# VHH binders against Uncharacterized protein YOR238W: the designs that were tried, part 39

Target 1, 303 residues: Uncharacterized protein YOR238W, of Saccharomyces cerevisiae (q08634)
Amino acid sequence: MDEKVELILVPCHSIWKSSSHPSDNSVNLGQLPEYWHLAPFQYEGNDHLAFIKHGLTAIKLLLQRFDTATVIFSGSQTKKEAGAISEAQSYYFLFEKLIRYVMSNDNIDVPNFDNELRLLLKEVKNLLSSQNVNVDELFYGGSITTEEFSLDSFDNLIYSIYRFEEVNKKFPQKITIIGFAFKMPRFISCHAKAIDYPQSNITYIGIDPKPANYNQTQLSKYYDDLVQMEDKNALSLFSSDWYATKDRLLTKKRSRNPFNRTAPYAQNIFCKENGKRIEGIEDDEEYFETKIKCKMPWSSPRQ
Below, E stands for the ipSAE of ESMFold2; O stands for the ipSAE of OpenDDE; V2 stands for 0.75 times the mean of E and O plus 0.25 times the DockQ between their complexes.

## First folded at step 19 (VHH; framework vhh_7qbe_3)

Design x4 (at its last look DockQ between E and O 0.73; V2 from the best seeds 0.75)
Fold by OpenDDE, look of step 19:
Structure x4 (fold): chain B 303 residues (1-303), chain A 116 residues (1-116)
Amino acid sequence: as target 1 above (303 residues)
Amino acid sequence: QLQLVESGGGLVQAGGSLRLSCTASGSDYAMGWFRQGPGKEREFVAYISWSGDRTYYADSVKGRFTISRDNAKNTLYLQMNSLKSEDTAVYYCAAAEPYSDDMDVWGKGTRVTVSS
C-alpha cells in the first residue's frame, strides 16, 4: 500500500493469558494482573493496565490515521512458562477481544479499568463507529500486525521497521512509539541513532505505570526508582553496546529466547550469513560509521 | 545462570507461622513470591524492590505476610503469620532484572501445608 508511511510501534512487556478465566465467569479482558505473565515488579505499578493503555492508544492513533499508519505489536516468545506464544501475539488477541467486547456492548465499563482506560475505550469505539470501520477490517485488513522476534528494545525498533516493510513494501517515513516514558531515552538517543533513523521522524508517547493508593512521597520514590533502573539496566548499557552484541545485553537476549527463535527478516543487515544475529561487535562507533551511517534505506540524505 | 532455591516449607497448623527462604546466586534482582494451591492457578503473593525499600502484597496476604531480603546473603524471605488453610500451596521464588520486562528465573518451589 503506497499510502502507508507511518509505523505505530508498541513494544510489548508481557504475555496476556488468553485461557485465564475469572472465577465469577466474567470476561477476561486483561483487567487483572493474574491474567498476565507478570514479573514481580510489574504488580506494584499495575503495569498490566499500562500495557492496555499502550495498545489502545496505538489503535486510537491508527484510527485517526487509518490510511497512512500501521500498528505493530512487537515482542517475541520470551517466557517459557507461557508456552510458545509471543508477547506480540498475546497483545494482538487481547485487543481484538477487548475491542470486540466494546463494540458489542452498550456498557463499556470494564471492572478494574481506570478512568483513562475507560476514556480510551470510548474514544476507540467512537472512532470505529464514526468511520464505519468494523473490527474485522481493523484487525484482519492489514492495519494491525505483529512483530514476534524482538528480544529487547533495540529489536523492537529495528525488527518492527523490517516488519513494516514486509507488510507495506516500503520502509516507514515516520515512527510513533508508545511505551513507558522512562524508556524514551534508549529509543531515541540509542536505538534510533544506532540504526541511523532520523530522530526527528520519531515521536514517543509515554504512558507509565501507576501504583494504587500511593501518597505523593511514595509515588515520587517509585518514579525516581524507575528512572534509576532505566539508567542502570538499559541506558548505560546501550550507550556502550549499541547493538546489544556484548556480554550483558547479549546474555539478556539469550535468556529471553527460551524457544530459540530467529528473526527471519530478509533485509536485516544485523544478521550473519546463516541468519543469526551479529555478535561481538568490538567497536560500535566503527561499525556504525562503516556499515550503518548513510547506508540504511531510511538514512537521511543530509548525513 | 541465576539460580533460585526455596526452603522453609512444611506442615503447620492454622494460625501458625512459617518463614520461607530463597537463596539466589545473584543479588541485583527484583524478587517476589508466588504460590500455587491445589487445583488453582499460580498467583502472586508478594514483591520486594531491588533495594528492598518497597514492598507490595496481594490482598489475600496483606497484614499477615512480610517479604524481606538480605542482599549481603543473597537471600529472600517470606514471613508468613496467621496461616490459613487457603495458604496451602507450593511457594515459588521469582527474580527479574528490574524493568527488563521479563521474569528471569523461577525456583522449584517449597510446599506449605496448613492443617485445620
Scores: ipSAE 0.844, ipTM 0.936, lowest interface PAE 0.6, mean pLDDT 92
Fold by ESMFold2, look of step 19:
Structure x4 (fold): chain B 303 residues (1-303), chain A 116 residues (1-116)
Amino acid sequence: as target 1 above (303 residues)
Amino acid sequence: QLQLVESGGGLVQAGGSLRLSCTASGSDYAMGWFRQGPGKEREFVAYISWSGDRTYYADSVKGRFTISRDNAKNTLYLQMNSLKSEDTAVYYCAAAEPYSDDMDVWGKGTRVTVSS
């Protein structure tokens, strides 16, 4: 108790198909795009490999500060075709399977993993050995858990803060977010500011998707479009709708909830007493100044 | 709300060609084709970026299928050449906003049957 101070947050982006069985002698460790419920553009970027890098990076960081951090995978039951399984739970299952696989085998060369993933697996295996932490303790001992109600990146941050408090009895004093590098501005410059989380206490580790076999011109076009679409479809919207209570962000959020999930975080100011979301905040700056600034459990003291 | 309407499916002999089209009620979406064969899960076929400058294909169709778009008409196309019996499936048009973790929007699909 009182030992956990850092939230290591992994916003999830897809659902791993745990029941998918390859027809050859391989094992499903998430290494192929068909093992995931991917959107069309996620195939081009090999996004599934980035998802695995995000989770392994989080586990690596956890092992370096095992007694003081909690990893939270964050994401809801967002896809009807996948059934009643959340993004967060699917990541939890995948990483448990992957870590058990790598710890039970001397040869950890997973087909279709790139060199960065191979190195990351080796680092995690070495840390588990040197810290004398077995896999049961890592996954079942309270150091890794899920947040399963988030429907957008604002939710990923605020719901995971409340989930951390639910599990550890204290709000996080430090947050490390591990996700796509191109999404860093929405988390740091929009979401963290909107909830008054101290900038000095939050960091972002970015790992972007990586198309295979692209030359430099193709890569430049890919990343330029990625940044442009992030600005158009997310960053600019959150800049004028800080709490995602207005159409268009609210419509997107509702469309990601096919299983009608309602978050259980009763003391969350952004949820009504019935668990339903607050809608229609007209003046975000006024709302922040009157309801949020210097008033959150994690706010810095007034000067 | 975005709506997708596919057309162009039908019966074709192996080695033949078909062109599928998908008309969207809006623009500025990354678009793609998926297919579902009898008794199989839905699988990726092809993707085109919102600008039309980049395309990506599943290995099973690369060199035989060509995806394209006409942004003035909000229409997506899939030119399918050298068709094989394995290409028999319901073909679905899909659209998404890239990297906003957006909802996938799907058409009802159009049936392609490739006979020996």
Scores: ipSAE 0.654, ipTM 0.867, lowest interface PAE 1.6, mean pLDDT 88
ESMFold2 (binder alone), look of step 19: mean pLDDT 84; pTM 0.854

Design x5 (from w2 with D53E; at its last look DockQ between E and O 0.88; V2 from the best seeds 0.78)
Fold by ESMFold2, look of step 19:
Structure x5 (fold): chain B 303 residues (1-303), chain A 117 residues (1-117)
Amino acid sequence: as target 1 above (303 residues)
Amino acid sequence: QLQLVESGGGLVQAGGSLRLSCTASGSDYAMGWFRQGPGKEREFVAYISWSGERTYYADSVKGRFTISRDNAKNTLYLQMNSLKSEDTAVYYCAAAEPYSDTDMDVWGKGTRVTVSS
């Protein structure tokens, strides 16, 4: 019947603690930072609220193109203290819980959601209600799934493309990535280019973290530091290590794999037959020109 | 390889003060303190940005604890004043490169703080 043509990709950034239970009978919907395994800097930015905005935005888009898109939450088992649960699976659990919550309650004023998130939740509820959505079909019918092996943003893109093909039997004709706005250049100008994905077929929707109770000066400095740290810790590194096979990016990737996950995508030219990532690409431009350009299933046809 | 070594824990009377230190083997990390009390989950205490310009505190310690860093010594500090028995915990230093693809959580082994009444 309907043909799946669009990948809606949500790179994940933490693990939601589904088993955390408030003592006051309130519901854990991810609204408090203690419901997540957060790095120190993620407390300042209320990053957990941005994670929820990313997933709700993905579901909003899915509801508008229900039969032609697949949402993929992407992220591995990256936190030793969380146990053998992936970021992607934890997002899947959270968003199923949140959607069932809004369909079961007239009052959806969730404590500790900020104003942007409250508005987004209302928009999603309106779409769910007006379309008379069957929540079982939404989550169990193949429209939302996970990619659970990614250890960096390059993996988020390439592994989700192969995961999309695994579940839909074809590669995506269009990709929409929903993530932090400050990360857009690494996805669009580095990763998509490095794998020869057509620029006209990929879109990025950015939603940044938002510290609470900052005045405009504090907020401006916060976002300036985000951009500086993105450049220092990621963008500049990927600009000279397109495939994350060299010292600094490879070391970071290895440190995020405490459960020794091995990706299953054997036909992926960036993985060995055993699922291990290819390492030690010395000349990235030569590799691109000889192995990637016009040779990927998603490459534009040659003129 | 980033390594974190905490020091400065010990026994202190309620109302007293204590200073914790955490020495990092490298620089350019956002750093923070967490603690784990008896029978409790590990909880956030304080954070300082890589530049040292921004700090953030858990409500339970605001006004009593001060986080700071010394870039020349690659050392993170936690000055704890007006200590209470509920501050008894193992205190962990943590570091991460903000917004790297790997949100790396590196933890120290912890230093014990016991607050006696």
Scores: ipSAE 0.676, ipTM 0.874, lowest interface PAE 1.5, mean pLDDT 89
Fold by OpenDDE, look of step 19:
Order: sequence, then structure tokens, then C-alpha cells
Structure x5 (fold): chain B 303 residues (1-303), chain A 117 residues (1-117)
Amino acid sequence: as target 1 above (303 residues)
Amino acid sequence: QLQLVESGGGLVQAGGSLRLSCTASGSDYAMGWFRQGPGKEREFVAYISWSGERTYYADSVKGRFTISRDNAKNTLYLQMNSLKSEDTAVYYCAAAEPYSDTDMDVWGKGTRVTVSS
């Protein structure tokens, strides 16, 4: 535990349906969109495949840094129709199943996986085979865990830091975030800044969705729209509401918490004594200067 | 506070057409249609971007169904042509803010479409 210093963070974006069974008796490894609780917009870009890429990339990196890194899947119980299962839990079990599958079979060709996913699976399999790490150790040994209370990207970062500390008894010295590339700005320029985590100690690995059978013009429009939506729906909002305590972001968070979960992190400075998150910060800058700046366990020493 | 209300369902003969509507209490959402047939799981039908510039369809309905929206009326539409018995289902409207960490999955109550032979 003393060697664990790296957080590999995977913000989750959906809930995998573990109970979903293919009609052809094939194995559910998340390869089809119907194996997920997807929003309408997540179908166009085959987002479910991107989710798998995120997780496999995280696991790959973990195996390359097994002594120093911890993977945390982060995402709360966000969908009423999915039941009381967190995004993080669903990811955890999906990848456990997927990795067990590829380790148990010579042929690791999963239908509907693209070349990138096939390569990732091969790499992960090779790493596991070449290292003295078995699947049980990988998933049950403490190197992979879940953060199950995050309701937005800000929570993904801060709660995962706290979760990391719960597991490793120290705060992470560096963070690698694996997610959509267009979300990088909010994590680096907004969230990290807001919690006074050194940006130089954060690495962001962007893996975007990819629509199938789009020409160059269509792809361009698709990705442009992603950027626009990101700006409109997230970046601009977090720029004016750093901690998501104001009306729009707070309302959104509440709407994504149908099971009324509360983050239990003991060291969470954003929680009141009663365990509720601080709401209604009028001046984020003032709050940062007085409550956050140079006061966090991970803050850089400042003169 | 976003509410979705579907309408336009009914009985139609194979080869016929129906137009479904979904009224939303708000705009700027990515919207789509899902359906759930008898004894089947809910499945994706079609998606339209918030601006209406992009659409995406399930293979099973491609070329037969058209999704559109009128933002001024806060209404989503699904034009269903060349209907088949396999299209029999309860159709649901869904809305979300794309890639906002606060993706509100809002669902309507559904409208029933029955295609007879």
C-alpha cells in the first residue's frame, strides 16, 4: 500500500446490463448497445465501445504500473430503470467478466469489437500472461475498485481522490483520467483547479466515440457538435459554478440521484456536518481562496 | 421538470403509416425513440440531435422511419412508413442532455402501436 501513489480514474457514462442475454446464447461482454442503459445520443457514436476502451486502457495501464497504481471506476446509481446499481459497479463487473473471458479462451475475437478493442484485449492478455498477476489478484487484490457516489464529473475527480485515500491510506500524487477527449477541459481547467490539485500531476487520455460509416463531413459535424455541447452543457456551467452548488448544476445532480445516495467520504470538505454537500456557494473564487487554496492534502506549497 | 408525452399510436395495417408525436416541456435536448414489443426488451429506434441536424436510426427501421423535431413547438416526431408486424410495440420518447454529466434520462409513458396483417 505504501507504494500506491497513482490514481487511474475512469469516469463512467452508463450502466452495463449484466443480466442481459443474447438471443443467440452468445456471451454478453458489452459489445452491443442493447447491453447498456444508453441515452439516445449514445447510439450514434457507439459510445458503449468507447466505454470498454476506457476501461481496458485503464487496466492496461494498471498492469504496467501494478505496484504503484489503483484503478477507480467512478459513477453513482444514476438510472432508476437500471435499479440500485452504480455505473462504477457495472463497469467493474463487466471488465471482470471480459478479462476472465479472454484469459479463458484462445480466441479472443469478440463480435462487434473494433480493431482498437481487439488490440487492447490482446495487450491486456499479454500483460497478464507475462506478469505474475492472475485475474483474481487483479480484481480482488485492491488494485481495482469503485467510487459509487459521483453524480457529475466534478464528483468523479474529488470523490475518486477520497476513495483512493480510503483504499491506500494516502492521497494520490498523480492522476490519470481516461475518458472522452472533449471533456478534458472541464477536468483540467475547472475541476482540478477548483480543488487545488496540481494540473501538472494530471494526465488525461482521451478516447472519443466513433460513429460507424460516416464520411469525413459527417464526422466533422459530429465532433464539432460534441465540442459545442460540451461548452454549452458543461464547461460554461462549471466555469461559473466551480463546485456545482448553484441551481443548474445542482438540479442536474439531484436528477441523477434517484436512489438518494450520499457520499460517505469522511474527509470530504464539501460536506456539512450532517453529511450533506455544501450548497449555494455564492462566490466560488472567495470560497476557493478561503477554504481550498493551499489547504488541501494535495495542495502544492505556496508562499 | 422535463416531461415527455407521447401520442399518435394506434392500430394500423401492415404497409400502413403512422406519425408519433412527443411533446417536451423543454428544448435543447437530444431526443430519441425507443420501443418495446411483446415479450421483448426495449430497443433503440431513432435519435435526433438537439439542433435537428443529425439523425441516427436502428437498422431495423432505417429507410422506413423518419425522426424529426420542431423546437418551436417543443415536439418530437416519428414518421413510420411501411409498417410491419414486427414494429408492433409501445413506443417511448426519451430526452437527454448529451454528455452533460447530468444526463437526465427522461422518458415518456409510451404510446402503443399495433400493426396487423
Scores: ipSAE 0.831, ipTM 0.931, lowest interface PAE 0.6, mean pLDDT 92
ESMFold2 (binder alone), look of step 19: mean pLDDT 82; pTM 0.833
ESMFold2, look of step 20: ipSAE 0.674; ipTM 0.872
ESMFold2 (binder alone), look of step 20: mean pLDDT 81; pTM 0.832
OpenDDE, look of step 20: ipSAE 0.808; ipTM 0.919

Design x6 (from w2 with S100Q; at its last look DockQ between E and O 0.79; V2 from the best seeds 0.71)
Fold by ESMFold2, look of step 19:
Structure x6 (fold): chain B 303 residues (1-303), chain A 117 residues (1-117)
Amino acid sequence: as target 1 above (303 residues)
Amino acid sequence: QLQLVESGGGLVQAGGSLRLSCTASGSDYAMGWFRQGPGKEREFVAYISWSGDRTYYADSVKGRFTISRDNAKNTLYLQMNSLKSEDTAVYYCAAAEPYQDTDMDVWGKGTRVTVSS
């Protein structure tokens, strides 16, 4: 009996430009940074390759536990210059194109993929071939879907939990998040705790950006800076604003919604008052203790 | 609100040099340059970390362009040497707080550079 119990969550970080065509007869499989809507700092890290590693890792894990897991790509229509396409939908389109391309060709050496990506791609191809899972079943059979309303990492987690229930008619008993390793503390130590998701039932697989042609000293400095920037720009903010209801986090969340998307399941999310998201929670710990702890469908029971 | 103002564009002959400036109304941003040639999509040129200790360049400009910043004046520079006609473009300054979920990209209005053969 098929019983979906695990959410494999991929928080998205950019929008793939599906209509971008190379002039040299190669195919756009997301391998160049110009195929994505990237911020300036994402060029140094080759972040676009990390995005592909996140998705391929999620698909690899899904294939190893196909009957019990659902992959959700999570991210909204966050870039005005990209038009009315969500990060999540662009990932879905890219991975379907990439997998079909690889399964239709004997040579899967995609230009500009690094060796780590080539290995992941080979592993996914081998799993599809050996486990009798065809590409139509993988993408159209309900095993991979999207969550298209998230505007920050807190949304990525809570909206994807509700999206999983929408698709599978039950809340996930286990969550695996696949994202940047330097972001793990905000998901595990902030978000999961803030929504009372059992710590023993959630794990994080981290894959960081990887600058090209850096020596070990340059690479160490780069990763130290990532951790410092994560602490400054995100972790410290979520530590004092658990539900993103206050000035800085809420204002930035609003600015990432240029297409005025409204989540249809937001009315069922715990942080609501008068049918809309709560703003300005004064005491997050008190709110958690009185409104959240042991009261969520996924909460562990108290003794 | 962060505002970015570019300056220093103009007409220059091939092989020449030009320096672009971008003044920010605030501090603590990672900053970079993009450019858009006639009839082309906007493309990345160069990036400097918010601390100023790391730089990254598009292959087409590496070795010819140098990005730097003066944090006392909140000003980003792009020194452009050995200019080629293919460098003709409107150059845009951009800034962001790195790796926040809710990061905003901020763009300047651009400054035009024309390189004559």
Scores: ipSAE 0.578, ipTM 0.833, lowest interface PAE 2.0, mean pLDDT 87
Fold by OpenDDE, look of step 19:
Structure x6 (fold): chain B 303 residues (1-303), chain A 117 residues (1-117)
Amino acid sequence: as target 1 above (303 residues)
Amino acid sequence: QLQLVESGGGLVQAGGSLRLSCTASGSDYAMGWFRQGPGKEREFVAYISWSGDRTYYADSVKGRFTISRDNAKNTLYLQMNSLKSEDTAVYYCAAAEPYQDTDMDVWGKGTRVTVSS
């Protein structure tokens, strides 16, 4: 445990339906959009496949850094229709099932997976086979865990850091975030900055959705729109509300908490004594300068 | 506090047409239609981007259904042509802010579409 210094963070984006069964008695490994609680916009880009890529990439990296890394799936109970299951839990169980499936079968061809996913599965299988690590050890040995209280991307980062500390009894020295490429700016330029985590110690691996059967013009427009929406709906907001304590971001956060969950991280300085997040920060800059800067366990010492 | 209200459902003969509407209390959302048939799980029908520039359809409805929106009226539409018995379902309108931390889907109460043979 003393060697665990790397956080591999996977922000979740949906909830996998573990109880969903194909009509043809095939195995549900998340390969179809109907096996997920997807928003309307997540169908166009086959986002569910990107989710799987995120997780498999994380697991691959973990296996390559097994002594030093911990994977954390991060996402709260965000959908009322899904029931009291967190995004993180759903990811955890999906990948457990997927990896077990791959390890138990010679043919690992999963219908509807693209070449990238097939390659990732092969890589993961090879790593597991070549290393003295079995599936139980991988998932139950503490190397993979969940953060189940995050309601936005800011929470994904900060709560995962605290979760990492809960598990490993130390804060991570470096973080690898695996998610959508267009969300990188908010994590690096906003969230990391806001919590005074050194940006140089963060690596972002971007894996974007991929619409099927789009020509180059259509794809270009699609990705441009993603960036524009990101800027408008997230980056600009976090730029003016660093900690999501104001108006729109707070409202959004509350709306994503239908089961009234509260993060229980004891060392979380962003929470009140009752575990409720601090609200109504008037001046984020002042708050940062007086409460955060050079004061976090991961902060650089003041010169 | 986005609210969605569907309308336009009813009984129609096979081969017929219906136009569904969904009125939203707000704008700037990606919107889509879902449906749930008898004894079936809810399934995706169609999606339209925030700007209306992109649409996406389930294979089962391609060429027959058209999703559109009027942002000035905060209304989403689903034109359903060449209706089949398999299209019988409760149709739901959904809205979300694309790729925001709010993957929260807001759902309407649904409108019933029955296609008779």
Scores: ipSAE 0.781, ipTM 0.910, lowest interface PAE 0.7, mean pLDDT 91
ESMFold2 (binder alone), look of step 19: mean pLDDT 82; pTM 0.830

Design x7 (from w2 with M104F V106Y; at its last look DockQ between E and O 0.45; V2 from the best seeds 0.00; counts 0 for: pae O 2.4 > 2)
Fold by ESMFold2, look of step 19:
Structure x7 (fold): chain B 303 residues (1-303), chain A 117 residues (1-117)
Amino acid sequence: as target 1 above (303 residues)
Amino acid sequence: QLQLVESGGGLVQAGGSLRLSCTASGSDYAMGWFRQGPGKEREFVAYISWSGDRTYYADSVKGRFTISRDNAKNTLYLQMNSLKSEDTAVYYCAAAEPYSDTDFDYWGKGTRVTVSS
């Protein structure tokens, strides 16, 4: 009955360890870095708190537009040490646990959450109460789902668009991406343009990592390095390899697939009929002009 | 394709010192040390940024361990001082490209450190 028109996309960045149990008889709600499979640099940034802020922000937006939006957590089975669990599925499990915990308890002061996260959690609890949406409806009613095959940010966008159509039977008319603020240019100025998604219909909400106990000089240097590394390791590469089909981006994509996942979206033109992705596009601009521009279901009408 | 090779592990008396090294087959990585003790989960020990100018330590090792790197030799170091029996573990070198797409870890096979009373 409700008409789903908006994709709220959360690109995932790690795997939550649901089996980790705290020694101090508290509950594992993702609040400590030890509860995640983190890369070394993610410890400095308290990135795990940003992951939780991304998901809670997505749920907050969903609750404000419950009848018209679908949240998709996006990310594959990318870490061999974590086993056959995807980033997306681990986020789904964590947020269900967190929301159920919060709705079952009067005191929702979660240890090690920062002030922004505490306020966000209270906002979500208030919205659930005021709108008479229970947790079962939120998580099992089709409003939140996963995309479990993405191996990079290009995949996060394109696979989630097809996943949205798979569950809602139409492509999204609007997309809101919730992720790290420093990654906005790769999503908006590279990926969305490369697939001809109308710029007026896609927005980005950015929430960056926040190192604890840094003074202003340390923070400035941290964020400058973050932007420099984003340019070096991602943005510059996508600017010359729009579809991640070449050399460094392709090698990175292949190395993130230790469990040999094959995406099911056969009508995605970036995948072959056997589920393998297209590789080795020589001229990205020519490919865009001949295969993509004004030809995607979400493209603006052709004249 | 990145390969990480640890060395420098061994048996040492409590209160003693040991230096671990990890040789990487390339540069441009944020790097760190993790460890796994008997019957314990793998835990973070220390991190050093790509440039070498920022470090971060687990509380249990602050003031006793020092991480450093030599980018010309693609080598990561962990100087471990004032060693305790609880520092007994297999120590793993790890590397990641900071804030690339979906970030991921490269791991060495580990080097064993045993601290005797």
Scores: ipSAE 0.554, ipTM 0.821, lowest interface PAE 2.1, mean pLDDT 88
Fold by OpenDDE, look of step 19:
Structure x7 (fold): chain B 303 residues (1-303), chain A 117 residues (1-117)
Amino acid sequence: as target 1 above (303 residues)
Amino acid sequence: QLQLVESGGGLVQAGGSLRLSCTASGSDYAMGWFRQGPGKEREFVAYISWSGDRTYYADSVKGRFTISRDNAKNTLYLQMNSLKSEDTAVYYCAAAEPYSDTDFDYWGKGTRVTVSS
């Protein structure tokens, strides 16, 4: 039996509203923005569809690597109005519902899904059928799980690594991250570096939002703005605050934790004795050099 | 702790116009409008970035409604033109932290808009 060695990470970006019911006899499969707790900017890009693409892509890859990969949806209880449900849980249940729906119906056309989503659904269905894997095995067999304590993208990476170890009793040898393309730099250049995970062992699959009915000029501007916002709001900040223990990033994390959750990962090196995350790292580089570099289970041996 | 107060709602004839306002107790929020019609679920109407340089509209209101803001006055606006009976709803102002990946954090109490035939 092949060992689980690959983490397929899906950073979550919202919470799916499982209790939302269409006014018609249709089924809530996350196809409409009102079925999500979306931030304002997530409406323009139909980000909810991108979320679904992220998850389906992850599941597709999992099925292609069923013996060696584990999918982890990562995201904490970030919204007070959503209740005590994590982004990760919401994703997990959405995709369970979606895949069950697709497997139970000959017609897999979901209203408001684009061609890419339809294709992904077909691919997933075909893979399940060809491999004789049922939905219960896929979701309850341990190949898909949740990380429910991440408050930002840094947490997504590090906590998912720890979660992977909890499930598989080994750290991942390779990581595939599925998310927005414009967020790739923070994961590769900042987060991976900050935790001394070899960048060569990380693959990033970028799937970006797509506004509807935009011409090329409008789309270009939209994506340019995304990149600018990413730089201003994340990349530049993580460049000066590697572990999100300072100033703006810490404040953001706190604001995204309305239910006062604390990550309980036993091997979490970023937690104090009381289980709380280390705050106020004065010198990130020094911290890295003294506490992280070549000291992580996944670190390359000192040459 | 941000407080949002909507105003400007009322009765208007089909084809008419109405301008809603939302006063915020603070600045630097992405803001949006939602509405809830009778027997319907709350639905998204429009959003505007914290800087005001980006806007987005639901398809149902595109071309008829305009969202704008005056940051100096900490006020959000919704200009509603060519109103239809289907636009009858309680309209809610919402705000989110500029860099928040979460849903709107703050909500107003709403203002009622009734469009008569």
Scores: ipSAE 0.155, ipTM 0.617, lowest interface PAE 2.4, mean pLDDT 89
ESMFold2 (binder alone), look of step 19: mean pLDDT 85; pTM 0.863

